VH-VL binders against Exosome complex component CSL4 homolog (exos-1). Designs and how they scored, part 31

Target 1, 208 residues: Exosome complex component CSL4 homolog (exos-1), of Caenorhabditis elegans (q9xxd2)
Amino acid sequence: MLAETLVAPGDKVLDAIGEYRMGKGLYEANRRIFASVAGFVNVYGFRDKSDNLVQVIEVRRSEDQLDNELLPFHGAIVTAKVMAVGLRFAKCDIISIGDKVYKKRFSALLPKKKLRPLEPELSEPFKNFVRPNDYILAKVCEDAEIKDKFVLSIAEDELGVVLCRGRFGEPMQKVDWNTVVSTRTGKTEPRKMAKVPQKCTLPTQSVA
Below, E stands for the ipSAE of ESMFold2; O stands for the ipSAE of OpenDDE; V2 stands for 0.75 times the mean of E and O plus 0.25 times the DockQ between their complexes.

## First folded at step 16 (VH-VL; framework fv_dalutrafusp)

Design t2 (from j2 with light chain S53R Q55K T94L; at its last look DockQ between E and O 0.42; V2 from the best seeds 0.67)
Fold by OpenDDE, look of step 16:
Structure t2 (fold): chain C 208 residues (1-208), chain A 120 residues (1-120), chain B 107 residues (1-107)
Amino acid sequence: as target 1 above (208 residues)
Amino acid sequence: EVQLVQSGAEVKKPGESLKISCKASGYSFTSYWIGWVRQMPGKGLEWMGIIYPGESETNYAGKFKDQVTISADKSISTAYLQWSSLKASDTAMYYCARFYENYYSYFDYWGQGTLVTVSS
Amino acid sequence: DIQMTQSPSSLSASVGDRVTITCRASQDISSYLNWYQQKPGKAPKLLIYAASRLKSGVPSRFSGSGSGTDFTFTISSLQPEDIATYYCQQEYELPYTFGQGTKVEIK
């Protein structure tokens, strides 16, 4: 049942390594095996120098199925929901890749360093860019420091918030590329708004 | 094994300065946050602030901002909490804890605590 | 700041009893809630993260559930070693805040 299972970074593949040898695309944490890359779980066997059968478990990226890749990939543009804002990362759920909406949400991190091209201010860097419950257009990128989750960037001008809500859950309206206004309170808040043509359609599931 | 070892109990008078320490071992000190949590006698846990030693980035709860200073010396894998002028109300147990930050975040390892008593 | 309110503040139960503690957040915090155990004279210990995920090495009698604003911590069968104060903590946004704690005693 493990073979051909689609996994994302951070997904648990095994409770324990057991009789398997850990191959590529996996990492061990707390004696559990997790995917470090998006792909399919593959198990293959070979005979070692002692003629023992060794089984290797790995996560393989289907290079040939890039067009059919149901997983976020490096360089892909995705729509994500900001779930929470942490210290170094905003916590996000990827809800769509391009125009394709997925039933499964993929966990992702938006590092503070990926909010703008220049280094953000050290103190509360997210406050001026994204807030929880915002929907963002982001690019999937690689980060050497983050190996177990998808990493997002909104550093490009075309990327950023596409839909945002106020602290009371009210819709906010775009004032400019860096500012939104609450429809409830009339107060303005900073947001990094994506410079996308008005045709940016959020997935229907997110607009409910 | 991950360990956080805090400095010993302190008895001080109001107005005195104090710096307590939290020495970390068993992991990469610069790759995790270290938080400080206050617990007044018979009371609950209060998040004070946190530091990322690798970048010397600090965050404070509003209540503790400018009241304490959190620092770290990465050369000896030690985090610090300090007061310039103690008050009687600073009497409490102080815990340092490693903070794991990911999609989900938590304090996974804790120091044994440092009791600070401030009395005239 | 997000306020975390636990209920009850204290409870006494018998060994083997099911114990339930609730934590309410002042706003929706999704599943970004942790549960800690603090035994008398000891440092807190993480038991549950992400509202329902059991930390490695923690006994299975401990569990967490809930999302949004209402969360529940459960001890399925109270053991003598479970005498402690339990705290919920939100990690949804800064500053991170704890509940006031629930003291669990054995009759």
Scores: ipSAE 0.859, ipTM 0.948, lowest interface PAE 0.5, mean pLDDT 90
Fold by ESMFold2, look of step 16:
Structure t2 (fold): chain C 208 residues (1-208), chain A 120 residues (1-120), chain B 107 residues (1-107)
Amino acid sequence: as target 1 above (208 residues)
Amino acid sequence: EVQLVQSGAEVKKPGESLKISCKASGYSFTSYWIGWVRQMPGKGLEWMGIIYPGESETNYAGKFKDQVTISADKSISTAYLQWSSLKASDTAMYYCARFYENYYSYFDYWGQGTLVTVSS
Amino acid sequence: DIQMTQSPSSLSASVGDRVTITCRASQDISSYLNWYQQKPGKAPKLLIYAASRLKSGVPSRFSGSGSGTDFTFTISSLQPEDIATYYCQQEYELPYTFGQGTKVEIK
């Protein structure tokens, strides 16, 4: 297979395109396929709606591989760490999108109005929803007032805290959608929990 | 040009009420927090509490909760700090300040201060 | 509440001297720390936020560093107009407490 082969501009990559779809970094001359840039040959595939295998061949620059970071976008589901809880915002760092962990962190704000759906006169303290060092599953969204930072929401039931620890570093376990319990002390804390938390489960300390 | 102009110095007796003011101008009054900071004679700064005039939301430091009232009048862009019954220990300089809240937060504009003296 | 402890409580230095002030938080506050300057008879003024970021218009002789619990404020070359009391303030968790202040004077 040709994948991972280093090529220079003008190097022949294929004698004929055959079953491949031409990707970027290639050109055709006299029915032969040549690299148009220096880089590595890459082959990838997917099945279309008719269940046909489609294979794409391309040449990727080394610089393109280094710069291949996706920015958070509106509607994206991200994992973020709560860094501090302020007056109207929790200060968050976006650490991943889907299963891809970013090389850098993106500063974000979680507004109080984005903690639950349609609660414009929310009176509960912010700390009842999230706390510093919590990890949250959140949705990137727009905000009319905030233009200089990513804005997050955990209003949807699927979103919220996925990992939190107590004062001794112990795992906290999910009791219900708005309560966790310390596995060490048995005391509860309020949180807005995601429906599918990664580490918060039913209390084991209450059983023991 | 953002400005916070506080009411003048006050000399009061213990047990009297007092309401001092902080008039804001040069920005959208309802879109920023205004906080109050106490400085007792010869002492440092103490964070007292804060108000978001757009929603009349307040937050107090524990030692000042129920000791003072922070309020605002949106129609005249003015925040207030109020005592129902002054004590001699309330003698201090009181500053209002605009609080910028974002990923990093701070007091970015300050009033000139109001000296309150409470003596028998 | 988070306690903020400054050191020293006061200092005297000559014009041109390097001045260093420390601030210790009673718990980890990440980089959510501000430094204010209060000249005699005046309201405080923000110099540094986020532990190390200079506010616009602040001279470059002022700097800050640190994270977690230990923070440092430095004036690289003290000027006469720098006579003031300097306060750290955490903005990690309400109430946003100040340090007790460090009074800087010219010898």
Scores: ipSAE 0.658, ipTM 0.844, lowest interface PAE 1.6, mean pLDDT 85
ESMFold2 (binder alone), look of step 16: mean pLDDT 94; pTM 0.953

Design t3 (from j3 with light chain S53R Q55K; at its last look DockQ between E and O 0.45; V2 from the best seeds 0.70)
Fold by OpenDDE, look of step 16:
Structure t3 (fold): chain C 208 residues (1-208), chain A 120 residues (1-120), chain B 107 residues (1-107)
Amino acid sequence: as target 1 above (208 residues)
Amino acid sequence: EVQLVQSGAEVKKPGESLKISCKASGYSFTSYWIGWVRQMPGKGLEWMGIIYPGDSDTNYAGKFKDQVTISADKSISTAYLQWSSLKASDTAMYYCARFYENYYSYFDYWGQGTLVTVSS
Amino acid sequence: DIQMTQSPSSLSASVGDRVTITCRASQDISSYLNWYQQKPGKAPKLLIYAASRLKSGVPSRFSGSGSGTDFTFTISSLQPEDIATYYCQQEYETPYTFGQGTKVEIK
């Protein structure tokens, strides 16, 4: 029953490893096995050099499943809402994968290190890039330090903020690729704006 | 088992310097934040600041910025809070706590606290 | 800074009573709120995170609810060991401010 189960990062796969050998796409925490990647649980067996039957449990993504992928996957472009800005991570909800909008939101982290292609100066605050309630175009990526959530990057020029709100919740307008202006106050704020053609609009469901 | 053990109580005079410590064990010290929280006598909890020992990234509350220094020595899994010149108003209990940062974040483990008394 | 306001500042209830504490944020903080318990002479202890998620090992009589600006902490049946001051804390943005605390006593 475990086989072919769709899992997301952080999902519990097993209460205990049991007789299985842990394969790829899984990690252990508190003796429980969790998915570190999005995919399908796969169990396969082989005989080892001692002719013992070994069963391996893993999370695998099939290339054939990409077209029907219901979960964010590595390399996918997603639209996410910044929910909060932490110390090392911005907390985000993925609301769409490519052009497909999903009812289900997926929790994701946007690391500070993945805001720019070049080594971000630790000195630059998150607020210069993204703020809560911003919508971002981001790429799903892997991070060895983050195992239980999707990881996002906006380091590429084509990625970044596509819609942003001011401190009062007002819409902000893009001035340039690094600056927005409040429609309420007229004050400018820094944002890493996505270099996308004007036709890239947020999913209708996300725009109240 | 995760443990944070703080240095002992301190009795100081105004103008003296002080450095208190928080030794962590039972987990990867460089993978979690360590925060400091002040509690004045009979008062509530105050978030002072936080440090990530992995890269020494430090954040302070405005009230405590330039008033204290938060540091860490990863070689001995110890975080520090220090004053260059104590004031009577610095009299308080000081807690260190491990901060877990994720989609949701929280202080999950706390030191036992260090009582600092500053009096003439 | 985000201000967290708890109500009441103190309360006294009987063993077995339902206790409710409220916390209000000065702005929308979504569900990024934690609840801590501090017993007399002890360090705080995390009870609830993400507004409503019970920390592992915490008794089920403790619960949290709310989102946005208004949050509630509940003890379904007050026990003698629950004598403590309870604090809400926002983790929405730094500084991660605490409420002023609610002292819970038993009659």
Scores: ipSAE 0.850, ipTM 0.947, lowest interface PAE 0.5, mean pLDDT 90
Fold by ESMFold2, look of step 16:
Structure t3 (fold): chain C 208 residues (1-208), chain A 120 residues (1-120), chain B 107 residues (1-107)
Amino acid sequence: as target 1 above (208 residues)
Amino acid sequence: EVQLVQSGAEVKKPGESLKISCKASGYSFTSYWIGWVRQMPGKGLEWMGIIYPGDSDTNYAGKFKDQVTISADKSISTAYLQWSSLKASDTAMYYCARFYENYYSYFDYWGQGTLVTVSS
Amino acid sequence: DIQMTQSPSSLSASVGDRVTITCRASQDISSYLNWYQQKPGKAPKLLIYAASRLKSGVPSRFSGSGSGTDFTFTISSLQPEDIATYYCQQEYETPYTFGQGTKVEIK
């Protein structure tokens, strides 16, 4: 059966599993694949590091349709958390796309060269732009040398930090597009702030 | 096959200059960091600093900043560690290593080490 | 700089014993921790990255666990060829500091 086809329990979904991985809502009998619940046939996939497609087939109830999330794609605007700042990359986890929060996180890299519009040499330290535990609004892009991870950019003015906290867990407030200030100490820190008046979409927010 | 071949052992006097080398082969030299790690006699490993040969970007540990110079020559795929004036406390084994930087990062290939002895 | 503290500094164990080494970071480093083995007279060799991921070609008796500040390295059944000094290294922020090392010997 074709993806998004309605099925009932006991309906045949496939004559053989083929190259799919079997997901929930299915069972096998006599080498055939049947629905175990009523719902929609759903197929989703991702590419591994070697560019191989891994595909999963399942049957999902109507109320489970919200779990059918599209993968991050080139040009998408995502919310990501900065996990660590390395030498030429910040290590990020993609948390959401648009207004939809993913149930899993996708590893991504934010290259130093993508912190601002194309600059031949960037001498400023990474900490002037982003820091670990910041949440950023970023664009998924491609890179000539990086093929095994999603690549992010915050070079556009509307992209950048949307949420950060200081050393005491306190909120930091925007002073200008390059500076935040601690609501507790009054001291400033540099950041590249996103210029959009849009709330950050987060699965969980914590305060120390 | 990735290989890092370091220059041979050195015996020097305090105040002398020294430049030791690390020649890389089997991969794109300009696409990976090369780091230097010191091991003093009977002691552990110390991260000294690192260079990206593609653009000569460097990062030094604070205790080694301005004490050594890390450089690279792309035309011969060679990284260097250099002192302008050696001290007796510079006596150590020095390793170069290729640093793979991605979401998770590590030293994946190491040179054989260069023993530097500084004695009066 | 992030300080990495290993314990013990040295140990002796019999062939077949389970060996456990700990590494504590002076701050939260998530899972950005590597383990290296250095046999006498040799360059170090990567065994484990990302706190728990075994590098290709490394025997399965080696394992790692932990996140945040506390990490553990285990040899499930010590072999004679495992005589070495073991180092943890954080790769969370520069300088990418090593622990002081743990020397493992056979009794």
Scores: ipSAE 0.715, ipTM 0.869, lowest interface PAE 1.1, mean pLDDT 86
ESMFold2 (binder alone), look of step 16: mean pLDDT 94; pTM 0.951

Design t4 (from j2 with light chain S53K S56R; at its last look DockQ between E and O 0.46; V2 from the best seeds 0.71)
Fold by OpenDDE, look of step 16:
Structure t4 (fold): chain C 208 residues (1-208), chain A 120 residues (1-120), chain B 107 residues (1-107)
Amino acid sequence: as target 1 above (208 residues)
Amino acid sequence: EVQLVQSGAEVKKPGESLKISCKASGYSFTSYWIGWVRQMPGKGLEWMGIIYPGESETNYAGKFKDQVTISADKSISTAYLQWSSLKASDTAMYYCARFYENYYSYFDYWGQGTLVTVSS
Amino acid sequence: DIQMTQSPSSLSASVGDRVTITCRASQDISSYLNWYQQKPGKAPKLLIYAASKLQRGVPSRFSGSGSGTDFTFTISSLQPEDIATYYCQQEYETPYTFGQGTKVEIK
C-alpha cells in the first residue's frame, strides 16, 4: 500500500516512477523515488489539458496532524544525541519530538551552517558548539542540499546543548551559555548551551 | 560513471616542487569532498587531508599540515596535491578519492594513484 | 588521533575458508567504520560502510560487524580474487585514520 504510508527522508517510495508523475516531497536517485520530507505518501489523479488521466505521487507533510505525528516534522523541536562530528555535518540521532519520546531513533544531520545565525567559522566549526555524546535541543528544518536525512538547527538561542559529556565521558557542568566545565578535570570547554528554562529536562530514557 | 583520473608518475629530486592532479568526472564536483591518501612503499594507507571544492574548504591531518597543500579548480573539476620542497621520505603512492559525507561517510571512488619517487 | 589496530597483520587461508579480520579502535567510534579492499597494484575499494553495510556491487560473502571499539570483517568463503590487503577506517572524527592493514593470501 503506497498510499497513506508514513515515510521519512531517505525512505524509498518507489523502485521506479512508472506511470506516476512525481509530486512534491520526493526526489529521484538511480531511477528510484525517495522521500525528501517526512509525511504520508499520497496519490491523486487529475485530467490534463488533453483529458488524459494523470496520477501524481507525493509526500504530504502531516503538519496539521500534530497529535498523530509519528515522525519528526519541519519546525518541530526535538531532542537529539550527537553521535559524531563530521566535516560539514554533525551526525545526530533524534530521540524525542517535543515531549514525546520515541523508541526508534531517527538519523539527522546538523549542518555547520545551522549552528548559529551568522556564518560559522570555516575551520572546525563544531568544536565550539557541540561534541559527540552531547544532547541537544534542535529544530527540524529544511535544507536543499540534504534530502535523505532530517536536518537540524540549533541556531536559535533557545536551542543547543542541554546535556554534555567530556572527552572521558564524564558529565560537564554549565558555566554559562557558551561554556561548560569538566567534573573530572575542571577544564572548561566551549559549548552552545540552550537557553531554556530550568524545567526543561531530557527524557529519562536518554539519560543513561 | 564516476571517475577519478590522476596525473602520471613523477620522478623528482629532493628540494624540488611538485603538484599532482586528480581530475573528476561523472558527478557534481562541487558537491563532494576529495581526499588524498598516502601509501608509502610496502606500507598502509594514510589519510592526508581533504577538500570540499564547492567552498574550497580543507582539512589536514596533523602530520601533513603545512607539509602539503591541497587545492581544487572547480572549473575543470580537478583537485591537486602539492609540495613546495620534496623530501626522499615523500616517496609514495598517492591516491585521491571521492568522499561521500552523510550520516555515514566513506571513500566510494578512488583514483588510480600517482607514484611519486624522490631520490638524489 | 584515533588509532585503529587490525589483527592479524597477515594471514594465509585456503579457497573456501572463512576468513576473519578484527579491527580495534582506541576509543568508542560507534558504527562509524569502513572496510576497504586493496588488491596488489590497485587502488583501494570500499566494501563495507557503517560497520556492517555492504557497498553496492560487493559480493555477499563479505560482511562486517561490531560497534564501539571492536569490529570484525569476514569473508565467508575465500575466493582466489580476494587476495588483497584489507583496511579498516574510522570516520568518527578527523583525521579519518586507517588500520595498518591485513594481508590475505591463498595457500
Scores: ipSAE 0.850, ipTM 0.950, lowest interface PAE 0.5, mean pLDDT 90
Fold by ESMFold2, look of step 16:
Structure t4 (fold): chain C 208 residues (1-208), chain A 120 residues (1-120), chain B 107 residues (1-107)
Amino acid sequence: as target 1 above (208 residues)
Amino acid sequence: EVQLVQSGAEVKKPGESLKISCKASGYSFTSYWIGWVRQMPGKGLEWMGIIYPGESETNYAGKFKDQVTISADKSISTAYLQWSSLKASDTAMYYCARFYENYYSYFDYWGQGTLVTVSS
Amino acid sequence: DIQMTQSPSSLSASVGDRVTITCRASQDISSYLNWYQQKPGKAPKLLIYAASKLQRGVPSRFSGSGSGTDFTFTISSLQPEDIATYYCQQEYETPYTFGQGTKVEIK
């Protein structure tokens, strides 16, 4: 739905197309708009022959696609999907590095101690930070004990959840850096949200 | 050479306390979870709970949280399952097992089991 | 708690037969499912993890498949030493529940 938002195939991009024209990388099902590829939501505009402003929404892969399989490296900022939350680790798949979407996913672990800065004795449950099917912005790091998998951190303020859904599959909306609210039930859930810089406002659908 | 050796069979009466042990060897005790699994006579396996000895962190299945205590002693690489007051319904085989936690997780090594019999 | 339902509860087959056991989860657990074998009087042993990956040292006649909620375990050619009870276990979310078990016997 927002420009520069990372999406995966099957993710809902819009509840309705509204005044946008549908571009590449999207499909419509049950009057809703979904991503057909992994990539970034892009919105652009032009004036048609009648001088009307037309806005197109699409999902595109980065122009700098990785044609060879360059591995995630220490310090890289990646987008990952949380696949399951274990006891001491969240189990994640890395799907992109920066703007560049990988051809395959890389297995990664998000340790409990990498959820906040320098908090090795964290007592809060893992689910207060991330949950299965969340998409997170994370940094690839090294770990003293984990050498067979990529290790992620969301400890920095700019890192954390960028997309999540509630228990009924509904979109969740950010309340603050540690709380989201269900668009269906009004109930809140804790999450560690990524701090995202303010972007330009996309035109909203208007009836009148 | 990973090995889990459990304490011997126990015969107890209702109301008595009991602490059974699971001695680990051949690996870094503080770097793996140890879980406890109950098998009642003629029945299947039940996940009871698990401990990470390095941080004494525990996780219990809800039905067992108020019934047993899981603990560990790092100095002797031993995990424990303990009852303060046994019931006849506690009669079962109890296994300890090492839990490998990574992207995929599972019990990879099991103790031989401890039979606990509680009768009047 | 995620409930794991195995079917059948018991079966009897001849040496050489193909044996199939199913396991259904009460919710989507992706591929976070393990299969264990428990021979009579013995502790369980891991055979398969991640729904389909064979543990080291497990004979290739054992296999697993499935994702989401529906999983299968297959012995391609039953051997006498395969007399056991087989359990599925989800490791998606605590408590890491087991199925009720499937007892496999030789006719």
Scores: ipSAE 0.722, ipTM 0.872, lowest interface PAE 1.2, mean pLDDT 86
ESMFold2 (binder alone), look of step 16: mean pLDDT 94; pTM 0.948

Design t5 (from j1 with light chain S30T T94L; at its last look DockQ between E and O 0.46; V2 from the best seeds 0.70)
Fold by ESMFold2, look of step 16:
Structure t5 (fold): chain C 208 residues (1-208), chain A 120 residues (1-120), chain B 107 residues (1-107)
Amino acid sequence: as target 1 above (208 residues)
Amino acid sequence: EVQLVQSGAEVKKPGESLKISCKASGYSFTSYWIGWVRQMPGKGLEWMGIIYPRESETNYAGKFKDQVTISADKSISTAYLQWSSLKASDTAMYYCARFYENYYSYFDYWGQGTLVTVSS
Amino acid sequence: DIQMTQSPSSLSASVGDRVTITCRASQDITSYLNWYQQKPGKAPKLLIYAASSLQSGVPSRFSGSGSGTDFTFTISSLQPEDIATYYCQQEYELPYTFGQGTKVEIK
C-alpha cells in the first residue's frame, strides 16, 4: 500500500521500511509496516541540522490535508506519483508538499532532461529512471518548453524514486541505488533511487 | 490555421520505392510530434510511428519497425513516410497527424490522407 | 503492446437513440484514453481525451467514461451527421494503439 491512498488502522503500508524513516501513524509488526491511524499515506523529505536529506513515510489524518490553498511553487520539494511515461515526459501527479498531503492531485510533467544534473545528451532509456506507479521525491522547477503544467526535476542525487510498485501492484525491493527487484516475479529493474543520508531524525510535531 | 497537407495519391508496382510527404504550416513545426497512421481498405486505424522533428527522434510500432522510414526536413516543415520496396499489402490510406504531448496526449490535427495503391 | 477491443463492431440505430460503445484495454491504462470519430471519406477527428474530457467544439451529446480497463463512449441522442466509425486509442504506453473501430449507421 503506497502514498496517496486512504488507509485504516491495521492496513499494511509497506512490506519493509527500506530506506525510509518511519514517521507518525505507523507501526511495525512481523517486519512489515502498518497504519496505526486512519488517514493518508505521505512521504516527504527534510534536511536535518547536519544538512542530511531525510526521507520520512507517515500516515496523516485527513484534517492535515490541504484545501489547495497552497499550490506547488518553484523550488518546493514534493512527492509525486508517476502515472505514465510518455515520449519526452513522465506524467506525474503531485500528491504532497513537504509534510502536507493535498486533498486533490496536481498534474505535472517530468522531462527527460530533468532526470540527471547537467546531462544534455541523455543516453539511457527513460525507463531506467522511473516507471508508472513509482512515487518520487522531486523539486518543482521551470522549463523553457513547458508553461502550462507544473514541471518536476529529480536531477539531484537526493531526489528520485522513494517507493516502487510493480506491474501487478506488488512492492519492489531495493537491491542497490540503481536497481529494484519485484517481490512477485523476481525480476530486477533499473531505477534512479533517491539517496538517503546515513543520519535521520523524525520531524517535531506541534499540538494543534 | 494549423494545416497538414499530404502529397497526392500514388499508384505503384511491387518492389518500387516511394516517399510520401506531409507539409505542416500554422505552428512551430519543431515543437510537435508528427505521427503516421495506416488505414488498410475497409479496416481500422493503425498507429505506425512518430517523429519529433527538432531531434529527428522516432518511435515505431513493432510491426512497422524496419518496414518503413519516418523522417522530417525541418527547413521546409515537412515529414515523410518512405518505403524502399513496396508490397501489395502496403495498399492503404496513410494519414499524418500532429501529436500534442502533455499530461494528456492526442492527435489534434490530421492531414487529408494519401492513398497508396500497389498492384501489378 | 496494449490491445484495445471495441464492442460492438458495428451497430444501427434510429435518429434520437442513445448509442453506447465500449472499449476494453488489455491492461490498466488509468484514464489515458482518447476517442476519435472518422466520417466516411474523411480523416479522423478527436472527440474525447482523458477518457471523459470533451474536446473544444465537440457537441455535448458526446460523452465518455471509465478508467482502468473498461471504457464507454455515449451519444445521448444520435443525429444523422453522427454516421461514422468511432475509435478508441490508448496513450498510456507506446505504441499508442487504436481499437478496431465501431461503425455507427442510421436504420
Scores: ipSAE 0.724, ipTM 0.866, lowest interface PAE 1.0, mean pLDDT 85
Fold by OpenDDE, look of step 16:
Structure t5 (fold): chain C 208 residues (1-208), chain A 120 residues (1-120), chain B 107 residues (1-107)
Amino acid sequence: as target 1 above (208 residues)
Amino acid sequence: EVQLVQSGAEVKKPGESLKISCKASGYSFTSYWIGWVRQMPGKGLEWMGIIYPRESETNYAGKFKDQVTISADKSISTAYLQWSSLKASDTAMYYCARFYENYYSYFDYWGQGTLVTVSS
Amino acid sequence: DIQMTQSPSSLSASVGDRVTITCRASQDITSYLNWYQQKPGKAPKLLIYAASSLQSGVPSRFSGSGSGTDFTFTISSLQPEDIATYYCQQEYELPYTFGQGTKVEIK
């Protein structure tokens, strides 16, 4: 059922618009309909000026729905897992907001420009900051260039990697705010570690 | 309609320089990456490198680093692949392709290819 | 670099047959895998992205599955126009790498 389905930015809502008119919170790409915002899919009908029944599909943000409080929002601090590192973006899954663990993972992008407070040197590779399978504390933010996914930032000192693994899957230990060491090899690696007063506890469901 | 049109086939000698082009149309040139892929005769696809025209940011596969140069001219929506000194082993089909980067990334549109033949 | 290994390197099947190609990554790449079709003398064409998502305009007889290290590409009913070499490609990390390709022919 399309109706009342929770969606996040970038989620496919329809393979084609079909008989529906596209309402708010949706965009079309390659004739497919995607959510541009987080919310619930809503379908409503009305009669047009010609007395034809028109069905509109939209993504609705309901402030009145308690469930909306569970969605990532701008300014929220979230825990995310780095899934992969691309060219301009690290690909992440949001797994929790505050102490609330999501049943559904939300796709997010961590832009290279959001790794440091100051304009990052574009020449620095992502691997100096985050790597796949790292868990990060990040802030949900807006990006004018990215409209179809949640955007994350770890630019603030309090944000960054909170848990990371080495190339062999071994736990890494924090040496300082910019360095971790492999428990297996003893080799140090760069990471942007979150400056948190206390050890950030990851949700149990997220610990593989 | 999105199109990538590559320059014509080239026949060169070893030691010669070469610059081939890929002209993009039908989309915002500065919003997507352009990748180059080599295909030697009868062989598979090899990712060479990629450029983000907006910032002229480039990434190369190790094998191709310092062997070729990837560039772009935003004013004419054209990407380039060039050699300073060709080798016989550079004989191949070269494809440019638009690279869409998001949570998932892929090459969604391809040029028709440029055949480069290097022989004595 | 991540190595992508396809199997088989070539196959011949009859029209209407189910064709299956496998791709194995040298490490876990989750679902960051694409499938391309290259017909003889033509440029590659994207068929599948994100391991299982069908590209727009691609016939439904094409499908992809898998996650981690093992992936499968399937043609449910082989058609004459499907004669091509098929490639998997990982986009998990740079450099992006292709499988060696699987040549599909019709008997």
Scores: ipSAE 0.832, ipTM 0.949, lowest interface PAE 0.5, mean pLDDT 90
ESMFold2 (binder alone), look of step 16: mean pLDDT 94; pTM 0.952

